# Ledger of designs, part 26: VHH binders against WD repeat domain-containing protein 83 (wdr83)

Target 1, 315 residues: WD repeat domain-containing protein 83 (wdr83), of Danio rerio (Zebrafish) (Brachydanio rerio) (q6dh44)
Amino acid sequence: MAFPQPRPQAPQLPQHLWRTVDCQQGAVRAVRFNADGNYLLTCGSDKSLKLWSVSRGTLLKTYSGHGYEVLDADGSYDNSQLCSCSSDKTVILWDVASGQVTRKLRGHAGKVNCVQFNEEATVMLSGSIDGTVRCWDTRSRRMEPIQILDESQDGISSLKVSEHELLTGSVDGRVRRYDLRMGQLQVDYIGSPITCVCFSRDGQCTLSSSLDSTVRLLDKSTGEMLGEYSGHVNKGYKLDCCLTDKDTHVLSCSEDGHVYYWDLVEGSLTLKLPVGKAVVQSLSFHPTEPRLLTSMEGRVQVWGAEPEDAAENES
Short names: E, the ipSAE of ESMFold2; O, the ipSAE of OpenDDE; V2, 0.75 times the mean of E and O plus 0.25 times the DockQ between their complexes.

## First folded at step 11 (VHH; framework vhh_ozoralizumab_d1)

Design j1 (at its last look DockQ between E and O 0.91; V2 from the best seeds 0.00; counts 0 for: pae E 2.01 > 2)
Fold by ESMFold2, look of step 11:
Structure j1 (fold): chain B 315 residues (1-315), chain A 126 residues (1-126)
Amino acid sequence: as target 1 above (315 residues)
Amino acid sequence: EVQLVESGGGLVQPGGSLRLSCAASGFTFSRYAMYWVRQAPGKGLEWVSEINYRGSNTKYPDSVKGRFTISRDNAKNTLYLQMNSLRPEDTAVYYCAKRFTYYYEGSTLTVTFDYRGQGTLVTVSS
């Protein structure tokens, strides 16, 4: 009969550099894990989207078709499709294996800041500086959006989809949550322009970053502000925020070259991770493991909770 | 027991001023963004101001911008609306609220707020 291994005293945080990838895409505007965390996407200012193996650190495919910077991307749950959005005002649906553009969707009146598939990859959702969220059918050859959400009074900076809910952040200082089954829209006023939104892993809270250099955690059902996290610099960039894989800590990019970690409950700074000497533009946390992606300029780094050989041996 | 109690309404001449108060109890006031809304007779609810958690940011629709000022005193659990240069079209029952929800009825979007009280009537008439 097997004996359990000793348990660590505290939650493990990704702070050990596993690898650095020079993406050769100009500035990497966004870095994203795929749904299972085995692949990562890099969105380049050189107009390219690249797919990489996380474990091997190797380039798998380059996707070309955007006319300007790629600003965000997402992979479908089954790894068969990618979507991306760009300053060229388009959303592109890609076939992963062939690298071919399946659709190039026009209609936004300004740059498209964010894009994501729904859980089933039956629709793509895109948010633009034009103040709209547009919903696109992935299964048909129809080029018009199936729905346009125009409640925002200013640009859309970030969106996330979870089950039947759509969460958006706007330059108008409001976080909006649409319940797509019940036809409801909850609105929470943060005040400062929003740069990133996400759900907590347990689905009970929302997190938002804004240009007052503050990240806020709200109770999803009541709107109560449960936490307020500051000390980083976010004054002019669309910077990412997130929660760790077990909802123990809040993370934010920063214009000072660090990623900040705060204890979710206490609100105290736990770790100020030095990434480099430039703006840390984007981050992505692994869905289930303590693993972090960061982008700064043209470089992506993969961080783990232990040195890579030790983490591999424990796996 | 959550309560929001509005006061300070009344009859005022066009161009006049009023200050509305909203006393909050039964919840942690400082942890919520707060709102003023109004309802003219026979009409739906209209948003008229919002203020964030610390009171550092406020927002108004164009119809009241420059005339109305929302503020809060988190130590006293009280929300305020200073209304200046009042017009007849400002006549309404005014409510305070701590969160709002939109409901879609087909393509029609309606708004509701948590205002938990009877409101305070403001009448602007010559």
Scores: ipSAE 0.556, ipTM 0.825, lowest interface PAE 2.0, mean pLDDT 89
Fold by OpenDDE, look of step 11:
Structure j1 (fold): chain B 315 residues (1-315), chain A 126 residues (1-126)
Amino acid sequence: as target 1 above (315 residues)
Amino acid sequence: EVQLVESGGGLVQPGGSLRLSCAASGFTFSRYAMYWVRQAPGKGLEWVSEINYRGSNTKYPDSVKGRFTISRDNAKNTLYLQMNSLRPEDTAVYYCAKRFTYYYEGSTLTVTFDYRGQGTLVTVSS
């Protein structure tokens, strides 16, 4: 009598509001977990980055130095450095502890929309409306990019780094995957302006959102469209999408004030999370736990799978 | 096995028109963006057109923009290229293809495709 294998407990999705943080940054353009998920980064129209405790919701540090709104930020694997990009066309490397600018890098001809460290935080990669991705050495005093990728025919909206691969989304409607080791570029034509791209956790798939209010899952190796997710509204804004920590669900921001959850495999809407009445601009899923950050206007919200009081009793 | 079979090529006078077809089999056609590429004698592969999964969006290089139209019928697993106002410089073997792959050899970018057909010859000559 084969003991019925316990039905894998349906992955718990973040749906319980834990806390709301007024960032006092005007419009928060991006919210990001740091590498270990204990801290969150916000960047906004006030031209600053802010570092917060996730558990306490308290402000830890403010980073000032950009001349215009900050559009994206990322933390290094060891939490020692931050990178950010801005409408001022610059990319900045920050020391987390001191709050000081370590590098202010110039070269982009337009707004820089996205920025990320490589795994070792030896390189910052930035994407701009100028259609280029620029790679910057964090260790060198060289102010020039070590590499420029200019294959895009329009602005870069989003980029993600996974191991030796770079994924970019462009307003030209294409997703580009660079294998930096092999010197290869694969291009998938989506057709609509890309707003966000990411890798699945297992690295086998790419996710892309576009202004046709559709999120798409592609097989990384073949370019086959494996899934389409719709129901949300994405027509006028650069909105974030991501996968859950276990690659079970697809998430997307929406202009209707919600975050949408879809089952990755079935493609069905699982949850419509009410965040507010305005555009949900940015989201970040915790690297290892079912926690979600969302940004709407000037506020960031932390969501968990269980009510906050229940989570403290298991530690 | 993935198969792409192009047809519709031929000899045409400058200013003439041709319609190319590509019959796809061995894969789920509707789950792939599709492309037309061409290779002129003595030249490398040139991208001619691309169409997304649903056929709702298309792109063209400046060399063929306004003259060529890519379309698809997913129910028939067929890709089309309507070519109007043909020019002698359009003379090439035309291929339908699945997915772009670029290889960097030093500073030179070379384009390849995961799959392409045998091609159909288009000759534009007076």
Scores: ipSAE 0.900, ipTM 0.954, lowest interface PAE 0.5, mean pLDDT 93
ESMFold2 (binder alone), look of step 11: mean pLDDT 81; pTM 0.797

Design j2 (from j1 with S107K T110E; at its last look DockQ between E and O 0.86; V2 from the best seeds 0.00; counts 0 for: pae E 2.8 > 2, unsure alone 64.3 < 65)
Fold by OpenDDE, look of step 11:
Structure j2 (fold): chain B 315 residues (1-315), chain A 126 residues (1-126)
Amino acid sequence: as target 1 above (315 residues)
Amino acid sequence: EVQLVESGGGLVQPGGSLRLSCAASGFTFSRYAMYWVRQAPGKGLEWVSEINYRGSNTKYPDSVKGRFTISRDNAKNTLYLQMNSLRPEDTAVYYCAKRFTYYYEGKTLEVTFDYRGQGTLVTVSS
């Protein structure tokens, strides 16, 4: 009599509000966990980046140097460096500890919408409304990009790096996957301006959100659409989407003040998280735990799967 | 097995029109963006049009924009290309394809695809 394998406990989703942080940055355009999930980064219309403790909700460091609003940021794997991009058309490399600008990189012809480190933090990749992705060497004093990818026919709204792959979303309605090692580019036509892209954690799928209020899961290798997720509102803003830490659910920001959770396989709405009354601009899912960051207007919220008091007792 | 079968090609005079069809089988047609590509004699593959999985959005290169119209019938697993105002430079073998793959080394891009049919020949000549 094979003991019924315990039904895998339904993955716990972040639905409990742990804390709200007033960032004092005007509109927060992006919220990001750092590599280990202990810290969060906020990018604001006040032209600054701020580093916060997730557990305490306290401000640790402010990074100033951009000339316009900061649109995206990323932390290096070892938490030693930050990169950011701005409407000032620049990409900046920061020293985390000192708060100093290490590099201010120019070259983009328009606003830079997205930025990320490669795994080793030896390269920063940035995407701009100028339709280009630029790769920057973090180790060299060279101020010129080491590579320019200009295949997009419109602005780059989002990019993600996974191992040797680069995923980009463009306003031209296409998702592009670059295999940097093999020198291959796969193009998937979504048909609506892409607002956000990400890899599944297993690296087998791509997720993309678009201005037709739809999130789509694609098979990375074949381009087959595996899932469509709808119900949220995404018509006028660049909103974030992502997968949970275990690739069980799809998340998306919404203009109606909610974050939507869908079952990845079933495609059904699992949870509609009430964040507030304004546009939820950005979200970031914790790399290893069921925790969620959301940004709305000038506030960032931390969400957990359990009430905060219960989580401290299991550590 | 994935199969794409193009039809509708032929000889046409400049300014004429043709409608190409592509019958798809062996895969879930409605879950893929589809493309028309062409290859002129002595030239590489050229992207001609693309359509998303629902058929709600389409794109064209400047070379055919305003003259060509891509459409699809997911219930019939069929892709179409309406070609109007044909020009001699449109002479090529036309293929339907599921996905574009680019190979790049440096700044040089070579265009390929994951799958295409045998193609249908379109000849525009006076």
Scores: ipSAE 0.889, ipTM 0.948, lowest interface PAE 0.5, mean pLDDT 93
Fold by ESMFold2, look of step 11:
Structure j2 (fold): chain B 315 residues (1-315), chain A 126 residues (1-126)
Amino acid sequence: as target 1 above (315 residues)
Amino acid sequence: EVQLVESGGGLVQPGGSLRLSCAASGFTFSRYAMYWVRQAPGKGLEWVSEINYRGSNTKYPDSVKGRFTISRDNAKNTLYLQMNSLRPEDTAVYYCAKRFTYYYEGKTLEVTFDYRGQGTLVTVSS
């Protein structure tokens, strides 16, 4: 006789509030885990960038140098450097330990919406309302970009880097994927202004959110729409979306104060997480564990898959 | 096998109208954004319209905006291009496509498309 088929595990979803952090930065425009998930970055409308311990919820350092609000940030893999971008049209490279500005990079003609290191932290990539992505060398005194990508017909809202690929989302309703090694560009037309893009953890799919209140999963190689997730509200804000650490669920921020979770395969709503009564502006999913950061107004919340008391016994 | 079959081309006088059709088979039509492109004699491929999965959003270059209208019928797996106020410079072979890739070699961007048919010739002349 055949063995019984294994039953799927219940999803491990971050739904239990562990911490609330009052950042005292005005509105928190973006919240980001660092590469190992032990620290978080907060991007303030007060022009500051702050680094916090996730587990303790305590402020470790404040980075001041932007002339207007900070819109996005990223940490290098070795925790030695940060990059950030701002409405002041600049990208800043910071030394983590000293808090000093290493480089303040100019050249974008408008506010810079997104920034990320490549995996080795040898390059910073930035995307701007001016419609360009700019690549900056982190290791040289050169102050000009080493590459400018200007194929977008409107502002860049989001970018993500994986190995040799760059994924961008644009207000022009297109998701663009650059193969920087081969000099290729593939374009997928979503039709509505894109607010956030990311790769699936297995690298085979792309995810995008747009101002038609819809998140879409596409097959990277063919362009086929594999999933379409709706029911949340995304009509006027640059809101984040992501996949869970094991690619089991799709998440999106929402203007109604919730984070929505959909089953990746079935497309059904699994959880409507109540964060608060204002726009949930940003989220970040832990690189390897079911842990979520959310920002709403000036507060960041840390969410885990089980009540905090049980999680304390793990480390 | 993916198939795209264009039809509706012909000879038309300047200022006239023409409606192109593209019958799609061999793939789930409603899961793909669709495109019209054209190739004038001796020229490269030019994008002339695009439409998203559900047909709710469309885009056009300035050269045809206001004169051309893309539409789709997902129940019939058919893509359309309504062309009004035709000009001699619209003379080209018109193709439908379900995806395209740009690539860069040296100083020129080049465009390729997934699965285009034979095309349908549109000639605008007196």
Scores: ipSAE 0.453, ipTM 0.782, lowest interface PAE 2.8, mean pLDDT 89
ESMFold2 (binder alone), look of step 11: mean pLDDT 79; pTM 0.786

Design j3 (from j1 with E105T T110E; at its last look DockQ between E and O 0.90; V2 from the best seeds 0.00; counts 0 for: pae E 2.1 > 2)
Fold by ESMFold2, look of step 11:
Structure j3 (fold): chain B 315 residues (1-315), chain A 126 residues (1-126)
Amino acid sequence: as target 1 above (315 residues)
Amino acid sequence: EVQLVESGGGLVQPGGSLRLSCAASGFTFSRYAMYWVRQAPGKGLEWVSEINYRGSNTKYPDSVKGRFTISRDNAKNTLYLQMNSLRPEDTAVYYCAKRFTYYYTGSTLEVTFDYRGQGTLVTVSS
């Protein structure tokens, strides 16, 4: 007779509003934690990028240099550099401390929807409505991309880098995963235009959101669809999705002003978090703690797994 | 073990029609996007169509668009290709495929398969 395994403690999910930040950037197109989760970036339709302290909720620096709205941004692992991309068709590399533009990279033929550093911050990767992903060297004097990936038949909406792999989502309904060291490309056909992609924390699965109001979890190695999550509204906006810090739940933004949480394994809706009355356009989950950022219109909200008063008492 | 068995090929005159079938077993068919590919004599593999998990979305190259229709019956683990208005250049061995990988050979993009069947021959000739 076998003994049952001890039941794991239920994960704490961010559902308690800690802070609302009025960013004064027009619409906030993207919100992003930095690598350690202590800072956040906001990408404004007013053409600005701002860096904030998560714990204090205070503005640390404003970065101006884009000619049109900022659509995405990322911070380097050591917090010394930022990259950003914009409707002005450029990618900018910034020095965090000085606020100065280190490089302003041109070459995309249309707005640039997504940008990220690789883990060592030696490369920036950008994806554009022109259907290309471009790889840029951060340390050389080159202003030309070191690689251009043009396999997509329509715009690139999202990209993520993990180790030697690049995951992209395209309006053509395909999720693409490049093994950049081996020169291989795995394609998974979802069908509807992709709005966001990411890897699971353990690196074994990919997650994608698409304009059929469905988020899907795939086994990276086999292409098997392991989960399909719906009930939210995603019909016309580029909305973010993600997994929780411990891969227990799937999250998605929604056009109905909520963030939806589904149990990853069971697929059942766990929480429908009311953020507001407008489209929730972006979210970011803390790398190691149950903490969530959301953006809706011109405000960013920080959510914790316990009321802020209780969290302060624990620390 | 994974099995894909194509059938329905044969000899047909130009302008004719054929319906290909692919019986799938050894995996959860409904959880995979599925593909038809073909290989003409002396040529490489050519993508012919794709269909997503539930069959709600399909895609075709210009060479077959409007003439070929991919479909699936997830209850019977079967993939289909309806081929109408056939032309001599459609002559090929047709394969159904589960997931495939592109790789670069210099500047060109080549394909390999996780799995494909033995194929069924379609010959379009007067």
Scores: ipSAE 0.616, ipTM 0.848, lowest interface PAE 1.8, mean pLDDT 90
Fold by OpenDDE, look of step 11:
Structure j3 (fold): chain B 315 residues (1-315), chain A 126 residues (1-126)
Amino acid sequence: as target 1 above (315 residues)
Amino acid sequence: EVQLVESGGGLVQPGGSLRLSCAASGFTFSRYAMYWVRQAPGKGLEWVSEINYRGSNTKYPDSVKGRFTISRDNAKNTLYLQMNSLRPEDTAVYYCAKRFTYYYTGSTLEVTFDYRGQGTLVTVSS
């Protein structure tokens, strides 16, 4: 009598609001977990980055130095450095502890929409409306990019780094995957302006959102469309999408004030999370736990799978 | 096995028109963006057109924009290229292809495709 293998407990999705943080940054353009998920980064129209405690919701540090709104930010693996990009066409490297600018890098000809460290935080990668991805050495005093990728025919809206691969989304409707080791570029034509891209956790798939209010899952190796996710509204804004920590669900921001959850495999809507009445601009899923950050207007919200009071009793 | 079979090529006078077809098999056609590429004698592969998996969006290089139209019938697993106002410089073997792959060899970027057919020859000559 084969003991019925316990039905894998349906992955718990973040649906309980833990806290709301007024960031006082005007419009928060991006919210990001740091590498270990204990801290969150916000950047916004006030031209600053802010570092917050996730558990306490308290402000830890403000980083000032950009001349215009900050559009994206990322933390290094060891939490020692931050990078950010701005409408001022610059990329900045920050020392987390001191709050000081370590590098202010110029070279982009337009707004810089996205920025991320490589795994070792030795390189910052930035994408701009000028259609280029620029790679910057964090260790060198060189102010020039070490590499420029200019294959895009329009602005870069999003980029993600995974191991030796770079994924970019462009307004030209293409997803580009660079294998930096092999010197290869694969291009998948989506057709609509890309707003966000990411890798699946297992690195086998790419996720892309576009202005046709559709999120798409592609097989990384073949370019096959594996899934389409719709129901949300994405027509006018650069909105974030991501996968859960276990690659079970697809998430997307929406202009209707919600975050949408879809089952990755079935493609069905699992949860419509009410965040507010305005555009949900940005989201970040915790690297290892079912926690979600969302940004709407000037507020960031932390969501968990269980009510906050229940999570303290298991530690 | 993935198969792409191009047809519809031939000899045409400048200003003439041709319609190319590509019959696809061995894969789920509707789940892939598709491409037309061409290779002129003595030249490398040139991208001619692309269409997304639903056929709702298309893109062309400036060299063929306004003259060529890519379309697809997913129910028939067929890709089409309507070519109007043909020019001598359009003379090439035309291929339907699946997915763009670029290889960086030193300072040069070479374009390849995961899959392409045997091609169909288009000759534009007075």
Scores: ipSAE 0.902, ipTM 0.955, lowest interface PAE 0.5, mean pLDDT 93
ESMFold2 (binder alone), look of step 11: mean pLDDT 80; pTM 0.794
ESMFold2, look of step 12: ipSAE 0.561; ipTM 0.827
ESMFold2 (binder alone), look of step 12: mean pLDDT 80; pTM 0.795
OpenDDE, look of step 12: ipSAE 0.901; ipTM 0.954

Design j4 (from j1 with Y103R T110E; at its last look DockQ between E and O 0.92; V2 from the best seeds 0.00; counts 0 for: pae E 2.6 > 2)
Fold by OpenDDE, look of step 11:
Structure j4 (fold): chain B 315 residues (1-315), chain A 126 residues (1-126)
Amino acid sequence: as target 1 above (315 residues)
Amino acid sequence: EVQLVESGGGLVQPGGSLRLSCAASGFTFSRYAMYWVRQAPGKGLEWVSEINYRGSNTKYPDSVKGRFTISRDNAKNTLYLQMNSLRPEDTAVYYCAKRFTYRYEGSTLEVTFDYRGQGTLVTVSS
């Protein structure tokens, strides 16, 4: 009598509001977990980055130095450095502890929409409306990019780095995957302006959102469309999408004040999370736990799979 | 096995029109963006048009924009290229292709495809 294998517990999705943080940054353009998920970064229209404790919701540090709104930020693997990009066309490297600008890098001809460290934090990669991705050495005093990728025919809206691969989304409707090791570029034509891209955790798939209110899952190796996710509203804003920590669900921001969860495989809507009444601009899923950050207007919200009081009793 | 079979090429006078077809098999056609590319004698591969998997969006280079129209019938697993106002410089072998791949050899980008048909010859000559 084969013991019925316990039905894999349905993955717990963040749906319980733990806390709301008023960031006092005007419009928060991006919210990001740091590498270990204990801290969150916010960047906004006030031209600053802010570092917060996730558990306490308290402000730890403010980083000032940009001349215009900060559009994206990322933390290094060891939490020692931050990078950010801005409408001022610059990319900045920050020392986390001191709050000081380590490097202010110029070269982009337009707003810089996205920025990320490589795994070792030796390189910052930035994407701009000028249609270029620029790679910057964090260790060198050189102010020039070490590499410029200019294959895009329009602005870069999003980029993600995974190991030796770079994924970019462009307003030209294309997803580009660079194998930096092999010197190869694969291009997938989506057709609508891309707003966000990401890798699946297993690195086998790419996710892209676009202004046709559709999120798409592609096989990384073949370019095959594996899934389409719709129901949300994405027509006028650069909105974030991502996968859960276990690649079970697809998430997307929406202009209707919700975050949408879809089953990755079935493509069905699993959860419509009510965040508020305004555009949900940005989201970040915790690297290892079912926790979610969302940004709407000037507020960031932390969501968990269980009520907050229940999570303290298991530790 | 993936197969792409082009047809419809031929000899046409300047200003004339041709319609190319590409029959696809061996893969789920409706799940892929598709492309037309061409190779003129003594020249490299040139991108001619692209269409997304649903057929809802298309793009063209300036060299053919306004003259060429890419379309697809996913139910028939067929890609089309309507070519109007043909010019002598449009003379080439035209290929149906799946997925763009660029290979960096030093400072040079080489265009390749995951799959490409055998091509059909289009000759524009007075």
Scores: ipSAE 0.903, ipTM 0.956, lowest interface PAE 0.5, mean pLDDT 94
Fold by ESMFold2, look of step 11:
Structure j4 (fold): chain B 315 residues (1-315), chain A 126 residues (1-126)
Amino acid sequence: as target 1 above (315 residues)
Amino acid sequence: EVQLVESGGGLVQPGGSLRLSCAASGFTFSRYAMYWVRQAPGKGLEWVSEINYRGSNTKYPDSVKGRFTISRDNAKNTLYLQMNSLRPEDTAVYYCAKRFTYRYEGSTLEVTFDYRGQGTLVTVSS
């Protein structure tokens, strides 16, 4: 090693394992940061939803009420509410503090793959293998959806809400972006079943993963494909993709037990993070910090950009 | 400036074939999914084919599936539509287009496209 060694610079990409959590939920189908990144949600094949402290690594509460596997979940910005969806065809709205079911919403004709609050948590949006997106009012006692979007020709695998836009990914190979104020729907044909969609942090691009083992970045306003990222394995699983907190890199889960990082602009592979020996099914990137959650089988791992010792000195 | 120039239309008998071409310029063609649409006399626009960026995946409505084939040559910035087993109901002006939008106007759904060419007329008659 050379001497003297310079002081480390600011944190870069999350590649240092901080914690491993055995969730005791069977398979963890989805892992999600809450909006401020202080908590994480785990969606279990044992029908449970669990809330954990990220910093302490400890279980805070278990939410029971679904009849089958929990497939996705989201937390409201003020941390007062959770929503979840399941292969039992329902969406559940939870009160965080009491742990009680506020509403259990029926209507989807098949498994509900994805769910998210809008920014104000006044509605929940859910997407199902039945090919519909349903919008549910969180504030009224209405048990029917206030809107049903049925433009898709096949199942909805992923959705994300940002401002007045709804982005969906479908098994029909199309990424759809609804402008809820203008009453318009932009359609981009990827050509292979979509497994995950998201917006870039600056809101100018969309990202999609599909079963041709390819992640694609599109210019939101023009539809131009700005990046195409491959080398990972995505042939049969609903796998997550995302962008880093500063939009510098593209990430994807992979069936080969890794999380892949590509430079967003150059498209070159930056890091192939070894998570384990099974399918890495879900990931979530921290809203503002270089921290990553991964799920593989029944365990969740928390990854940071620096060794854990440095992080403890800040708290 | 974006330009899409269609060609290859004409008069053909039922059961015949035509191959349409669309020359694209003014944008990076290989970075866009592309579409063929048509407008029959007195009717609105109808989607008839789509093809993804690399040309590896295509999609068709039931009315043309098995008879029409979309393809692209990204090196030549050209989109094609091979039309076989033509029927009188295929009579229309055919346009190549990029990116389509569904617009909800009250209770009705309208289809629009960001860009389309001038079109090429296909007439199928005995």
Scores: ipSAE 0.475, ipTM 0.797, lowest interface PAE 2.6, mean pLDDT 89
ESMFold2 (binder alone), look of step 11: mean pLDDT 79; pTM 0.790

